# VHH binders against Protein GET4 (MDC12.19): the designs that were tried, part 38

Target 1, 324 residues: Protein GET4 (MDC12.19), of Arabidopsis thaliana (Mouse-ear cress) (q6gkv1)
Amino acid sequence: MSRERIKRELPPVQEHIDKLRKVIEEGNYYGALQMYKSISARYVTAQRFSEALDILFSGACIELEHGLVNCGADLAILFVDTLVKAKSPCNDETLDRIRCIFKLFPRVPVPPHLVDVSDDEDVQNLQESLGEARSRVENLTSFLRAAIKWSAEFGGPRTGYPELHAMLGDYLYTECPELDMVRISRHFVRAEDPEKFASMLVNFMGRCYPGEDDLAIARAVLMYLSMGNMKDANFMMDEIKKQAETKNPELSESDLIQFISYLLETLQRDALPLFNMLRVKYKSSIDRDQLLNELLDEIAERFYGVQRKNPLQGMFGDIFKMMG
Below, E stands for the ipSAE of ESMFold2; O stands for the ipSAE of OpenDDE; V2 stands for 0.75 times the mean of E and O plus 0.25 times the DockQ between their complexes.

## First folded at step 18 (VHH; framework vhh_7b2m_4)

Design y1 (from t2 with T50S S62E; at its last look DockQ between E and O 0.68; V2 from the best seeds 0.79)
Fold by ESMFold2, look of step 18:
Structure y1 (fold): chain B 324 residues (1-324), chain A 118 residues (1-118)
Amino acid sequence: as target 1 above (324 residues)
Amino acid sequence: EVQLVESGGGLVQAGGSLRLSCAASGFTFSEEAMGWYRQAPGKQRVVVASIYTGGSTKYSNEVKGRFTISRDNAKNTVYLQMNSLKPEDTAVYYCAAGIPWYIREDSWGQGTQVTVSS
């Protein structure tokens, strides 16, 4: 007694999800992971991508909810891989799903530079905690990098969907045991939220890392400029200068910040000779960080048409920036 | 604490209409997807309609063309306009905050009864 069905049927997906939740509740986390993968693969082979995505989304969320970051991340990455295979468009439904998964990654504040404070090699439990934090960050990064790539390929901006960059930058800043401000800044300049980026940099300056404040600000401004984003570069400098008047008066004495201020004025003009003069005058400040020269080369190419010394480095260098 | 309060249920004749409302509090409403679910006697609770943060909507096949989900972020409220009601639409209707196939246990409303007489 078979009848043609003209409406979608949901109970079989729910039954898989209910069964797998019970497997997790029984403590068989890795077994559930393998079942999620096996079941979703059958739906992918049948070209029933919607069902595969539902199962993978549910599994990633449930594994993460139970604290199983490695298992949940595996499924989250597979969810994104399945989006690519399904040619799923970058839409609010899918972005909401990615945000939901992201929010389930643990937020366990890493003690700031506890390794520096407790330079005692006998603290084995500290080392284990740092290793676990690094693993969580690596897992989250793999997931969101895949999502950023998917978004750029399937209807989002070519640099990736901005909110995904904001999520990754924020997580790296708050959860990574070693701050990598270059990697963090690369994402924030693509997040289309210069207010949030400025707020994060102000927070960074409040941690009082020796000799890092002006470098972090310079990198941020130069990264905006290397993308051609004069508006957000100027916003960042204006916001930081405002706060430095009372909170960080030593920042206004930085030769590097002075260079950045003059650079912003110079880029408003057809003044390549002045640009070159500034790089010579402030060479000692610029040489404090190899990345600053790389960014200035990119800026010269974008604003003045100056050819890069190694055209292949531009392509390869961009990949290295994103990989960090 | 997440709170979801459904209203607008009741008894209606087949072919009639009802509008359900769900007042939300305890979370940033505009940042969460919302959905309506229903549970007929002896059946599993199933998704009826979803609305995502950007405003896109999705419907089950059984209600497509008859039901409309909408949201008002200023009032923290999600709605379900139910037209051309049928006796098989009889169920307890639940509002939930979240995405279908993963809804936290504390993100459900208490439900409102909809009964469609033949």
Scores: ipSAE 0.773, ipTM 0.923, lowest interface PAE 0.7, mean pLDDT 86
Fold by OpenDDE, look of step 18:
Structure y1 (fold): chain B 324 residues (1-324), chain A 118 residues (1-118)
Amino acid sequence: as target 1 above (324 residues)
Amino acid sequence: EVQLVESGGGLVQAGGSLRLSCAASGFTFSEEAMGWYRQAPGKQRVVVASIYTGGSTKYSNEVKGRFTISRDNAKNTVYLQMNSLKPEDTAVYYCAAGIPWYIREDSWGQGTQVTVSS
């Protein structure tokens, strides 16, 4: 008598969501997390992806709303993983869901400078706060990285949906205790918002150590160029010049900034010899950061067909650097 | 403070049409998805239609082809055009700011009554 495993029809999603909400309201956040995972997995197994996504989305939001960043992030990541399994297309609905989750990640101001905390207790508190900030950033990064990858795979631009890059870049810039301008810039150049990027850089100029401002600008422009985006590269440079005239008049005196200006002009012309001449002339300034040389090599390849000595480093370097 | 004010409800005969409006304030309207929900007597509140920030729309199966959700970002207003109304459409209709399965408590309107007579 083959016990026809009465495939117990999975109940409506609403019942689960309501039940789980109650669990969270009772303060059992971790229990709720496990339940969300278990229940959503059942729907996934049943190929009921829409319902699974609804459950995970709800869970991620509710957990985050209650300040449980780790739990919320776990569910958010699982949400994206489920999108991938479902081969869900990059559409407005899903993007809005991702945006909703993103908005629920807490923003906590972290003091940029170790305030002369004279008291051991203050130091400990600061360290804890920094640790928490790092954890939040890591959780969000994991979530949005997954989302970016999903969007690239399922109908978005090859580099991922621009708004997701903007979100990640912005959060990294505002919430990370240690500013990684390279990482931040890599996201902003893919966000298709050069105005916002320029504004961020100008803001950074006011906060950075001497000698970091022109480097950040140069790096940003070269990143655009390495992507073949001459339009946004020029826009950014122009916008920064406009804004810097009032805030930092000495910026124009930077050799590196001059180099970038000449480079932009050169790239508008089929002038590889001039390009090479500029690299030699401004070598001392360019060598301030090895990344600039790498970017220039990429630019040479893209604009002039100059072959890189290590082609594999170029293709995988960008992807791995984005994942790092 | 988020405010959502519904209007346009009333009594209509079967086969008739109504247009609901929801005026929104207290948040950046263009950055939020909007939706219409309904609750019939003795039943749970259910989503009727959603309009996302990109302009895409989604409808419940019960109203697909009959109802149209739209938004005017300049007026901070979301609309629900209801055509070919049926007695089964009788409910209190609510406007909400947000996405189905996660709507903040403060992001609901007070509702407007729609009654469809046979």
Scores: ipSAE 0.877, ipTM 0.961, lowest interface PAE 0.5, mean pLDDT 92
ESMFold2 (binder alone), look of step 18: mean pLDDT 87; pTM 0.886

Design y2 (from t2 with S107Y; at its last look DockQ between E and O 0.94; V2 from the best seeds 0.82)
Fold by OpenDDE, look of step 18:
Structure y2 (fold): chain B 324 residues (1-324), chain A 118 residues (1-118)
Amino acid sequence: as target 1 above (324 residues)
Amino acid sequence: EVQLVESGGGLVQAGGSLRLSCAASGFTFSEEAMGWYRQAPGKQRVVVATIYTGGSTKYSNSVKGRFTISRDNAKNTVYLQMNSLKPEDTAVYYCAAGIPWYIREDYWGQGTQVTVSS
């Protein structure tokens, strides 16, 4: 008597969502997380991806709303994973959902490093706060990285949907205790908003140590160029010059900034010899950051077809760029 | 303070048309998806139509081909054009700001009654 496994018809999603909401309202956040995972998995197994996504989306938002960043992030990541499994196209609905989840991630001001922490208790509190901030950033990064990858695979631009890069770049810049300007810049150059990027850099100039401002600008411009984006590279440089004239008139005196200016002009011309001469002339300034040399090598390859000495370094660089 | 105010509801004969409007304030309208929901007597509230920030729309199967959701960001208003109305469409219609399955409590309108007579 083959027990016809009565395929118990999965109930409407609304029933689950309502039930789970109650669990969260009762304060059982971790229990709810496990239930969300279990229930959504059942729908996935049944190839009912739409319903699974609804459940996960709801769960992510509700958990985040209640300040449970880890739980919310887990569900958000699972949401994206389910998108991939479902081969869901990059569309307005999904992007709005991702945006909604993103907006629910808390933004907590991190005390500046220079807080005269006089008492041991204050130091401990600061350390805890920093730890929490790092955890939040990591959770969000994981979520948006997954989303970026998904968008690239399922109908977005090859590098991922620009707005998702903007979101991640912005959050990294505002919420990360330790600013990684390289990582931030990599996202902003893919966000297709050079104006916002320029503004961020100008803001950074006011906060950074001496000698970091011109490097950040140079890196940003070279990143655009390495991507073949001359338009945004030029736009950003012009915008920064306009804004810096009032805030930092000495910026124009930087050898590195001069180099970038000449480089932009050179690249408009089929002038590889001039490109090489500039690299030699400004070598001392360029060597301040190894990344600048790497970017210049990429630029040479893209614009002039100059083969990289180590092709493997280029491949690994691209992979790391995608993982960063 | 977030406010959503519905208008345009009323009594209409079967086969008739109505246009609902929802005026929104207290948030950045262009950055939020908007939706229409309805609740019939004794039934749960259900999504009718959603318009996303990018302008794409989604409809419930029951109203597909008959209803059209649109938005005017300059006026902070979302609309629901309802054509070929049926008695089954009788409900209180609610405007909401947000995405289905997660809408904040304060992002709901008060609702407008739509009655379709046979």
Scores: ipSAE 0.885, ipTM 0.964, lowest interface PAE 0.4, mean pLDDT 92
Fold by ESMFold2, look of step 18:
Structure y2 (fold): chain B 324 residues (1-324), chain A 118 residues (1-118)
Amino acid sequence: as target 1 above (324 residues)
Amino acid sequence: EVQLVESGGGLVQAGGSLRLSCAASGFTFSEEAMGWYRQAPGKQRVVVATIYTGGSTKYSNSVKGRFTISRDNAKNTVYLQMNSLKPEDTAVYYCAAGIPWYIREDYWGQGTQVTVSS
């Protein structure tokens, strides 16, 4: 069948959307999912990518609106895959579509007292809730990771479009049962929103994870510095110190925070000996987390040209940062 | 509660101009794409123009070069400047918040009549 004949045989997108709404209203969400996939594939085969994208966007939104996260996420991921096939540019329209889909993922607060449960019924309910949250986070992560990769490949920044990183970091912080501050921070340093990142760190300090406040702040600042971003590194330190005066005054007594303050001053000038002296003086604080040493090695290479011992370590780290 | 109120419709001579306005409330305006749609007598409602959150615009072929969509985020208002009007532009014009193919039911305005005569 010729290209022209295929296009003339395919009905308008409106007819497909009307049919699929009926299937969903009848409660056949998985059947509708399979129909969305089949219909979009026909449009892709006909090289009618705009129409395939319209159908997949509509389907992802509708399934998510009905609470069908697995179904909606499948269509959202296929939507991004279709963007790649179409070589669709990273533009305002497509970013708005991705944001629309993202906003439809559910947010389910878990009351803090359910983490500290004492009876068997409450434990069972908590386990089910945590399992559901993990599934939602896995689905959302798969969608946005694909979108970040697409944006970097088709006209967005090399590290991925910043707002996509902000959305993923925010969702991971608020919705993931197992808090992974390193992963969250790697997204936020790419989000071009240091005010939001600082606000998130202040919120983290209020959740009272012992011994983690100064480490989280140090990682954030060192991650900015490893990317060469002195402006946001300084902003982060200034904002955290200002807000922490009332919420966590113990930060002013942290040797690690003192180290970070001196480091920021040192990196403004050609002072490799001073940089090395600071690493020796504050070694016990830096050794609290192996990642801090890795970031400092990257910083030394960027600011002073110091060759890293293992170039593959940096290469794997760059790939990890890109994916996460 | 979402509210979209159109204004600026009316009777105009062919070749004339009209400017439609849509005042929005009940949602974060700057975070939503906005659009104008029209429904001619006996026809389905169709998209006329969309303006996305980053400011880019998209137009139906029948109005390209004659109509301009714009937005003012400080006033929570979207506009449609309609120039070189033709009798076939006669329709009820609707404002909507959202992206074509997924607009919530309550995110539509009530419509404003535009009538183009010779």
Scores: ipSAE 0.673, ipTM 0.887, lowest interface PAE 1.1, mean pLDDT 87
ESMFold2 (binder alone), look of step 18: mean pLDDT 90; pTM 0.910

Design y3 (from y1 with S107Y; at its last look DockQ between E and O 0.93; V2 from the best seeds 0.84)
Fold by ESMFold2, look of step 18:
Structure y3 (fold): chain B 324 residues (1-324), chain A 118 residues (1-118)
Amino acid sequence: as target 1 above (324 residues)
Amino acid sequence: EVQLVESGGGLVQAGGSLRLSCAASGFTFSEEAMGWYRQAPGKQRVVVASIYTGGSTKYSNEVKGRFTISRDNAKNTVYLQMNSLKPEDTAVYYCAAGIPWYIREDYWGQGTQVTVSS
């Protein structure tokens, strides 16, 4: 059988989708998953990518709707892989499909009353809930990282389509059991929505994590600056300072926040000696997190043309940050 | 409560025109793709036209060049302008919110009959 023969024998997509819907209605979710994969692969082999994409989109949505996150995510990731194979452009139709799949991922917060466990049953229930949340976050992350990469390759911005970053950042902040503010912030600075990022940081300060507020704000501002984005860096700092005057006055006493304020003023001027002096003066605050020094090296290179002492190390560091 | 109410169907002579409207409520209209579907007697319901949140449109081969889908987000309304109608266009036409191949069951309209006389 040739490729051309296979293409001519493939039935309309509707016939496949109707059969698969019945399999799902009968409760055979894993069987349906394998059928979605097998049928879509036949269309991909025949280079009938539009039909393959339709089948995978339908399957991902239906499996997720039925609560089958692992099955749905598997198909969602395969959907994005198929977009890459098809060289599908980053357009509003495809972005709507990705948004549809994303919205079907469950949002189930971990019950906070289980933190102080009083018996073995409560410990086991908490561990199971945390494992389920980790699995959902891993599945969604795999899907959206693939989508971000696809968007950068096929017509979106080089850093990835901003709304995809916003989706992933939001999900990580609200649904991940282990809060990783560095990872979350890396997505939000690429989301082209500094108002939403500021709102998220204000929410983070309301959770009262000891010693983390000024670091989270500094990372956000320095990440914007390392991308050359002075506008959003200043917006973030201005917004946070306004709220700190009434809601978190201790923030104004942070040496790190004071450093960030002076840094923003310094970068508006061609003042490399002042930049270097600020790094020395505030060294103890900056050393609280090695990432801050890495970001300041990137900022010095971008704003003042300072070559890093080890340019190859900087290149490897950038690759590592993208992978993190 | 999601509601989709079609209007504008009827009897028309071949070569004529009709404009279908679908008034939507119960969901954020501007955030949903919209579509028109049709079901001829004894046939399956099939997509006729889709309009995505960014304004892009797609049409079935049978209607391309003759039908135009549009939306008015301020009025929560989607339209189907049907020109150069043929007897083969005779069907019940349904409005739906969502993307083809995944439409939630309560996101369908009740349908409006279009009959094209030879």
Scores: ipSAE 0.762, ipTM 0.918, lowest interface PAE 0.8, mean pLDDT 87
Fold by OpenDDE, look of step 19:
Structure y3 (fold): chain B 324 residues (1-324), chain A 118 residues (1-118)
Amino acid sequence: as target 1 above (324 residues)
Amino acid sequence: EVQLVESGGGLVQAGGSLRLSCAASGFTFSEEAMGWYRQAPGKQRVVVASIYTGGSTKYSNEVKGRFTISRDNAKNTVYLQMNSLKPEDTAVYYCAAGIPWYIREDYWGQGTQVTVSS
């Protein structure tokens, strides 16, 4: 007598969501997190992915709304993981959900470095604040990185959905205590919004140390070029020139900026000898950052078919691109 | 201040049509998904239709093929065209800004009554 295991039909999602909301309202945030995980896992096991996603989305948002960044982020990441398991296509609904979660991540101003922290207590407080900021950034980064990967795999552009890059780049720029302009730029060049990127760079110019502004600009342009995006590379340069003429007239005197200008012209003419000549002529400026050389090698490969001398460097670059 | 104001509700005979409108203010309309919800007496509020920022739409099974949600970003307005109305469609209809399963309390309209007579 084969005991037909009465497949206990999972209850409607609404019942779970309501129950979990109450748990959160009672202040049991960690308990709620575990419940969200457990319940969503049951739906996943039952191949009821839509319901699982609804539960996880709700949980992520509610946890974040209550200021529980770690819990919310965990559920957000699990949400994306579930998308992958479900092979959910990159669509408006899912993107809006991701956006919704993103908007709930707190933005907390980080005190400027120059706080004359004379008191030990102040120093400790500052360190704690910085630690929290780093944690928030890490959580968001993990979430959006997963989302970017998902979007690339399931119907988005190869590099991921552009808006997700914009979101991550923006958050990194505004909320990270330590600005990593390389990382930020890598996302912005994939965001398909060169105007916003240009504006960000101009803003950065006003905040950076001397000599970092032209480097950031050069990196940005070269990153576009390394991706084969001549249009946005040119736009970026033009827009920055336009804005800098009024704000920083000395920028045009930078050898590195001159190099970039000539490079852009050279690439339009398909002149490899001239490209090489420029690299030699401006070598001192280019060598300010090894990344510039790497990018130039990529550009040479892409535009002229020049093989990289060190294949290992290419592999590491790709790995870093994947990890960034 | 966020405001959502529904209009267009009323009494209609079975098989009839109504068009609901929701005028939104106090937030960037184009950056928010919009939805229509309904609550029948003694029942829970349920999603009827959603329109996302990209323009795609989703409907409940009960109204699929009969109702159409649309939005005009220039007017900050979301619409619900309801055709072939049934007595079972009788409810208070609410406009909301956000995505199903997470909508802020202040992002709900006051609701408009729709009554379908047999």
Scores: ipSAE 0.882, ipTM 0.963, lowest interface PAE 0.5, mean pLDDT 92
ESMFold2 (binder alone), look of step 18: mean pLDDT 88; pTM 0.895
OpenDDE, look of step 18: ipSAE 0.878; ipTM 0.962
ESMFold2, look of step 19: ipSAE 0.746; ipTM 0.915
ESMFold2 (binder alone), look of step 19: mean pLDDT 83; pTM 0.845

Design y4 (from v2 with T50S S62E; at its last look DockQ between E and O 0.90; V2 from the best seeds 0.83)
Fold by ESMFold2, look of step 18:
Order: structure tokens, then sequence, then C-alpha cells
Structure y4 (fold): chain B 324 residues (1-324), chain A 118 residues (1-118)
């Protein structure tokens, strides 16, 4: 079947969207999903990517608006897959479309009465709510990870477009039932918004478990440094020290935070022996989290040219960072 | 609450010009794509021009080269400069916050009439 023949047999995008809106208005959301997929595939086969993208964008937004997160996310992921097939450039129109879809993912707090459960029915309701939240986070993550990868491949920054990282990090922090601060931080250090990242860490300090405040801060600063970003590392440290003196004064007593302060001063100089001495002096603090040593190895490599002792270990860390 | 107020419509002779304005409030204007749409009698509302948050623009084929969309983020205003007007441009023109193929119900203006006489 030739391109010309397929093109003349396909009606205008507006007709499809109008018909699908009627199906949605009648409450047949899953039927509409099937139609969106079928129709967009015909446009892709015809090499009419712009029309396919318009249909998928509209469908993702409308399904999400109606609360059909699985249906809407399926179309959102297919939208990004179609961007890749079309080799669509990372431009402000497409980024605006991705942001529009992202904003339609629901934000659903756990009902307050379920955090104080007293019977089996309330426990069951909480488990269902958490399962739904996990599903929403998984769907959004799949969508935005695909978008970040697309942006890096088709004209955006090599680490992915910063706003996409900001959106994913923010959603993971606010909507995931189980906080994974390492994963969240990996996105925020790529978001080019250190003020927002600092604000999130201050919020985290207001609700974290004992002994995790200084680790979260250290990881954030060391992640910036491992990327060579001295400016944002210093900003983060300055902002957190300011907030800690007022809100969490016990943080100033942390040996790990003291280590980070000295490390920042040391990296401004060609001072590998001092760097090594600090790692020895603060070994017990650094060893509280395996990741801190891995990040310091990356920092030593970047600032002083020191080769990692286990390149495979660093390679796995780099791979995981790219996959987040 | 979102408010979009169009102005600048009216009657003009073919070949003439009009400039439409849309004053926006109730949302962070600089973070939203904006667009102009038109609806001729008995027809569907269709996109005329879009301007995205990064400043890029798109136009329908019928107006390309004659119309220019612009925005002023300091004034929360989007404009449509309409040159070389034709009778076929006669329609109610709507401002909207959002992206073509998905505009929220509450993100439309009330519209301004443009009539181009022969």
Amino acid sequence: as target 1 above (324 residues)
Amino acid sequence: EVQLVESGGGLVQAGGSLRLSCAASGFTFSEEAMGWYRQAPGKQRVVVASIYTGGSTKYSNEVKGRFTISRDNAKNTVYLQMNSLKPEDTAVYYCAAGIPWYIRKDSWGQGTQVTVSS
C-alpha cells in the first residue's frame, strides 16, 4: 500500500478527535483507548507522525482528565515512543505537551483517617490506596523516563532536559508511598534548580527517620560534586546550613556535615593529599552509606584524575544514574 | 480562576488589518502555551495560531504569512496581528490557554467578533 493511497484514505485528525470525544462523553473509556491506539498506528504506518502525535496527545490528556490513569499513561508512553520513531526534536512545543500530560496525573493524598487504622476493613482500604499510588507512580515514571531519554537523544542536553528531571523528582517525592531519596536526588541534581532541591531536603528533614538528615544532605552535595557542579554543591550546603541553624540545630553537630564543609574547601585547590586525609579522618561517617564512598571515588576521578579501583562498580552506578 | 478577555475585534475592509489582544489572569501566564482560535458560522472552532512557553509559534496554513501571534509576559497578554484580511477570515476569535487538541473548558475567552467586508 503506497504512501499516497494511505494518505487519501485517512480522514483529518479533527474528525478522529471529535469522534473519540463522543466515545469518552458516553463513558466508554477503554473503547476509546483501543480506538486511539488503532487510529494512531494507521497514521504511523502512513508516516504521518504529526497527526499520530496530535491524536495520542489528545487521548492521553482526556483519559487522564477522566481519572483513567492506566489508559492515559499508556497513551502518554506511546506518544513518547512515537516522538522517537518520528525523530522529533526536543523543542518547546513538545516539552509543553509533555508538561501538559504530566500535570494531568492525579495527586491523591492518603486519606487522614487511614493513617490511624483500627480494624481490618480500614487496613484493606489503606493497602488498596497504596497500591493505586504505586501504580500511578510507576506509570508516570515510565512516561517521564522515556521522555528524558528522548530529550537526550534528539537535541536536548546529554543528561536529559532538566525540567523533565524536576517533574519526575518532584512527583516521586510527593506521590510515592515509599521514599527513595537516592533516586529522587539523582533527578534533582540534573534539574538545574538547586533552590527547589534544597527546599525539598528541608521538607524531608521535617519528617525523616533519625540519622537520615545528614546522609540525605551529604548525598545531594556529593552528587553535585561528582558531576563537577561545584556551584550548586556550595549553594546547597550554604542553604542547608542556614536552615539547620534555625529549624534543625542538631545538624550542625554532625561529623558528616563537617566533612562535607572541609571537602568543599579542599576541592577548590589542587590538594589530593588533603582530600585523602579527609577521607581517612572521617571514615566512620563516610562508611555509614556505601554510596558516599562511590561518590567520593567519582569526585576524586573528576577533580584529581584518580582512577577508580573497581571500574565495574562505577560503571554500574553510572548506568543506574542514566536509567533514573 | 482563569480569566481570558479578548478585545480588538470589529468590522474591517478586505485588505485591512486588526490587532487582537487577550488579557489573562488567574494562572502563571509565562508557564502556559497560548493560542488563538476562530469559529465561523456553522463551522467548528479551529486553531489559528499557537505560541509556546519557549517562544516558538505555529500557524494554520490559511493565515501563515498574514497573521503574527506574540505574547508579553510582563503584561500577561497575548496578541494576534492580523494583516491582509480576507472575507474568509470572518469569525469569532477566541483566546485560549493551553495546547491545540486539549484545552480545558475553563481556559477559553468569551470571544471577539471579526468581520471582513468585501
Scores: ipSAE 0.752, ipTM 0.917, lowest interface PAE 0.8, mean pLDDT 87
Fold by OpenDDE, look of step 18:
Structure y4 (fold): chain B 324 residues (1-324), chain A 118 residues (1-118)
Amino acid sequence: as target 1 above (324 residues)
Amino acid sequence: EVQLVESGGGLVQAGGSLRLSCAASGFTFSEEAMGWYRQAPGKQRVVVASIYTGGSTKYSNEVKGRFTISRDNAKNTVYLQMNSLKPEDTAVYYCAAGIPWYIRKDSWGQGTQVTVSS
């Protein structure tokens, strides 16, 4: 008598969502997390992806709303993983869901400078706060990185949906205790919003150590160029010049900034010899950061067909650097 | 403070049409998805139509082909054009700011009554 495993029809999603909401409201956040995972997995197994996504989305939002960043992030990541399994196309609905989750991640101001905390207790508190901030950033990064990858795979631009890059870049810039301007810039150059990027850089100029401002600008422009985006590269430089004239008149005196200006002009012309000459002339300034040389090599390859000595480093370097 | 004010409800005969409006304030309208929900007597509130920030729309099976959701970002207003109304469409209709399965408690309108007579 083959016990026809009465495939117990999965109940309507609403019933689960309501039940789980109550569990969270009762303060059982971790229990709820496990339930969300278990229940959504059942729907996935049943190839009911839409319902699974609804459950996970709801769970992520509710957990985050209650300040449970780790739990919410776990569900958010699982949400994206389920999108991938479902081969869900990059559409407005899904993007809005991702945006909704993103908005629920807390923003907590972290003091940029270790305030002369004279008291051991203050130091401990600060360290804890920094640890929490790092954890939040890591959780969000994991979520949005997955989302970016998903969007690239299922109908978005090859580099991922621009708005997701903007979200991640912005959050990294505002919430990370240690600013990684390289990482931040890599996202902003893919966000298709050079105006916002320029504004961020100008803001950074006011906060950075001496000698970091021109480097950040140069990196940004070269990143655009390495991507073949001459339009936004020029826009960036022009916008920064306009804004810097009032805030930092000495910026124009930077050799590195001059180099970038000449480079932009050179790239508008089929002038590889001039390109090489500029690299030699400004070598001391360029060598301030090895990344600039790498970017220039990429630019040479893209604009002039100059072959890189290590082609594999170029293709995988960008992807791995984005994942790092 | 988020405010959503519905209008346009009323009594209509079967086969008739109504247009609901929801005026929104207290948040950046263009950055939020909007939706219409309905609740019939003794039943749960259900999503009728959603319009996302990119302009895409989604409808429940019950109203697909008859109802049209639209938004005017300049006026901070979302609309629901209801055609070919049926007695089964009788409900209180609610405007909401957000996406189905997660709408904040403060992001609901007060509702407008729609009654379709046989």
Scores: ipSAE 0.873, ipTM 0.958, lowest interface PAE 0.5, mean pLDDT 92
ESMFold2 (binder alone), look of step 18: mean pLDDT 88; pTM 0.889

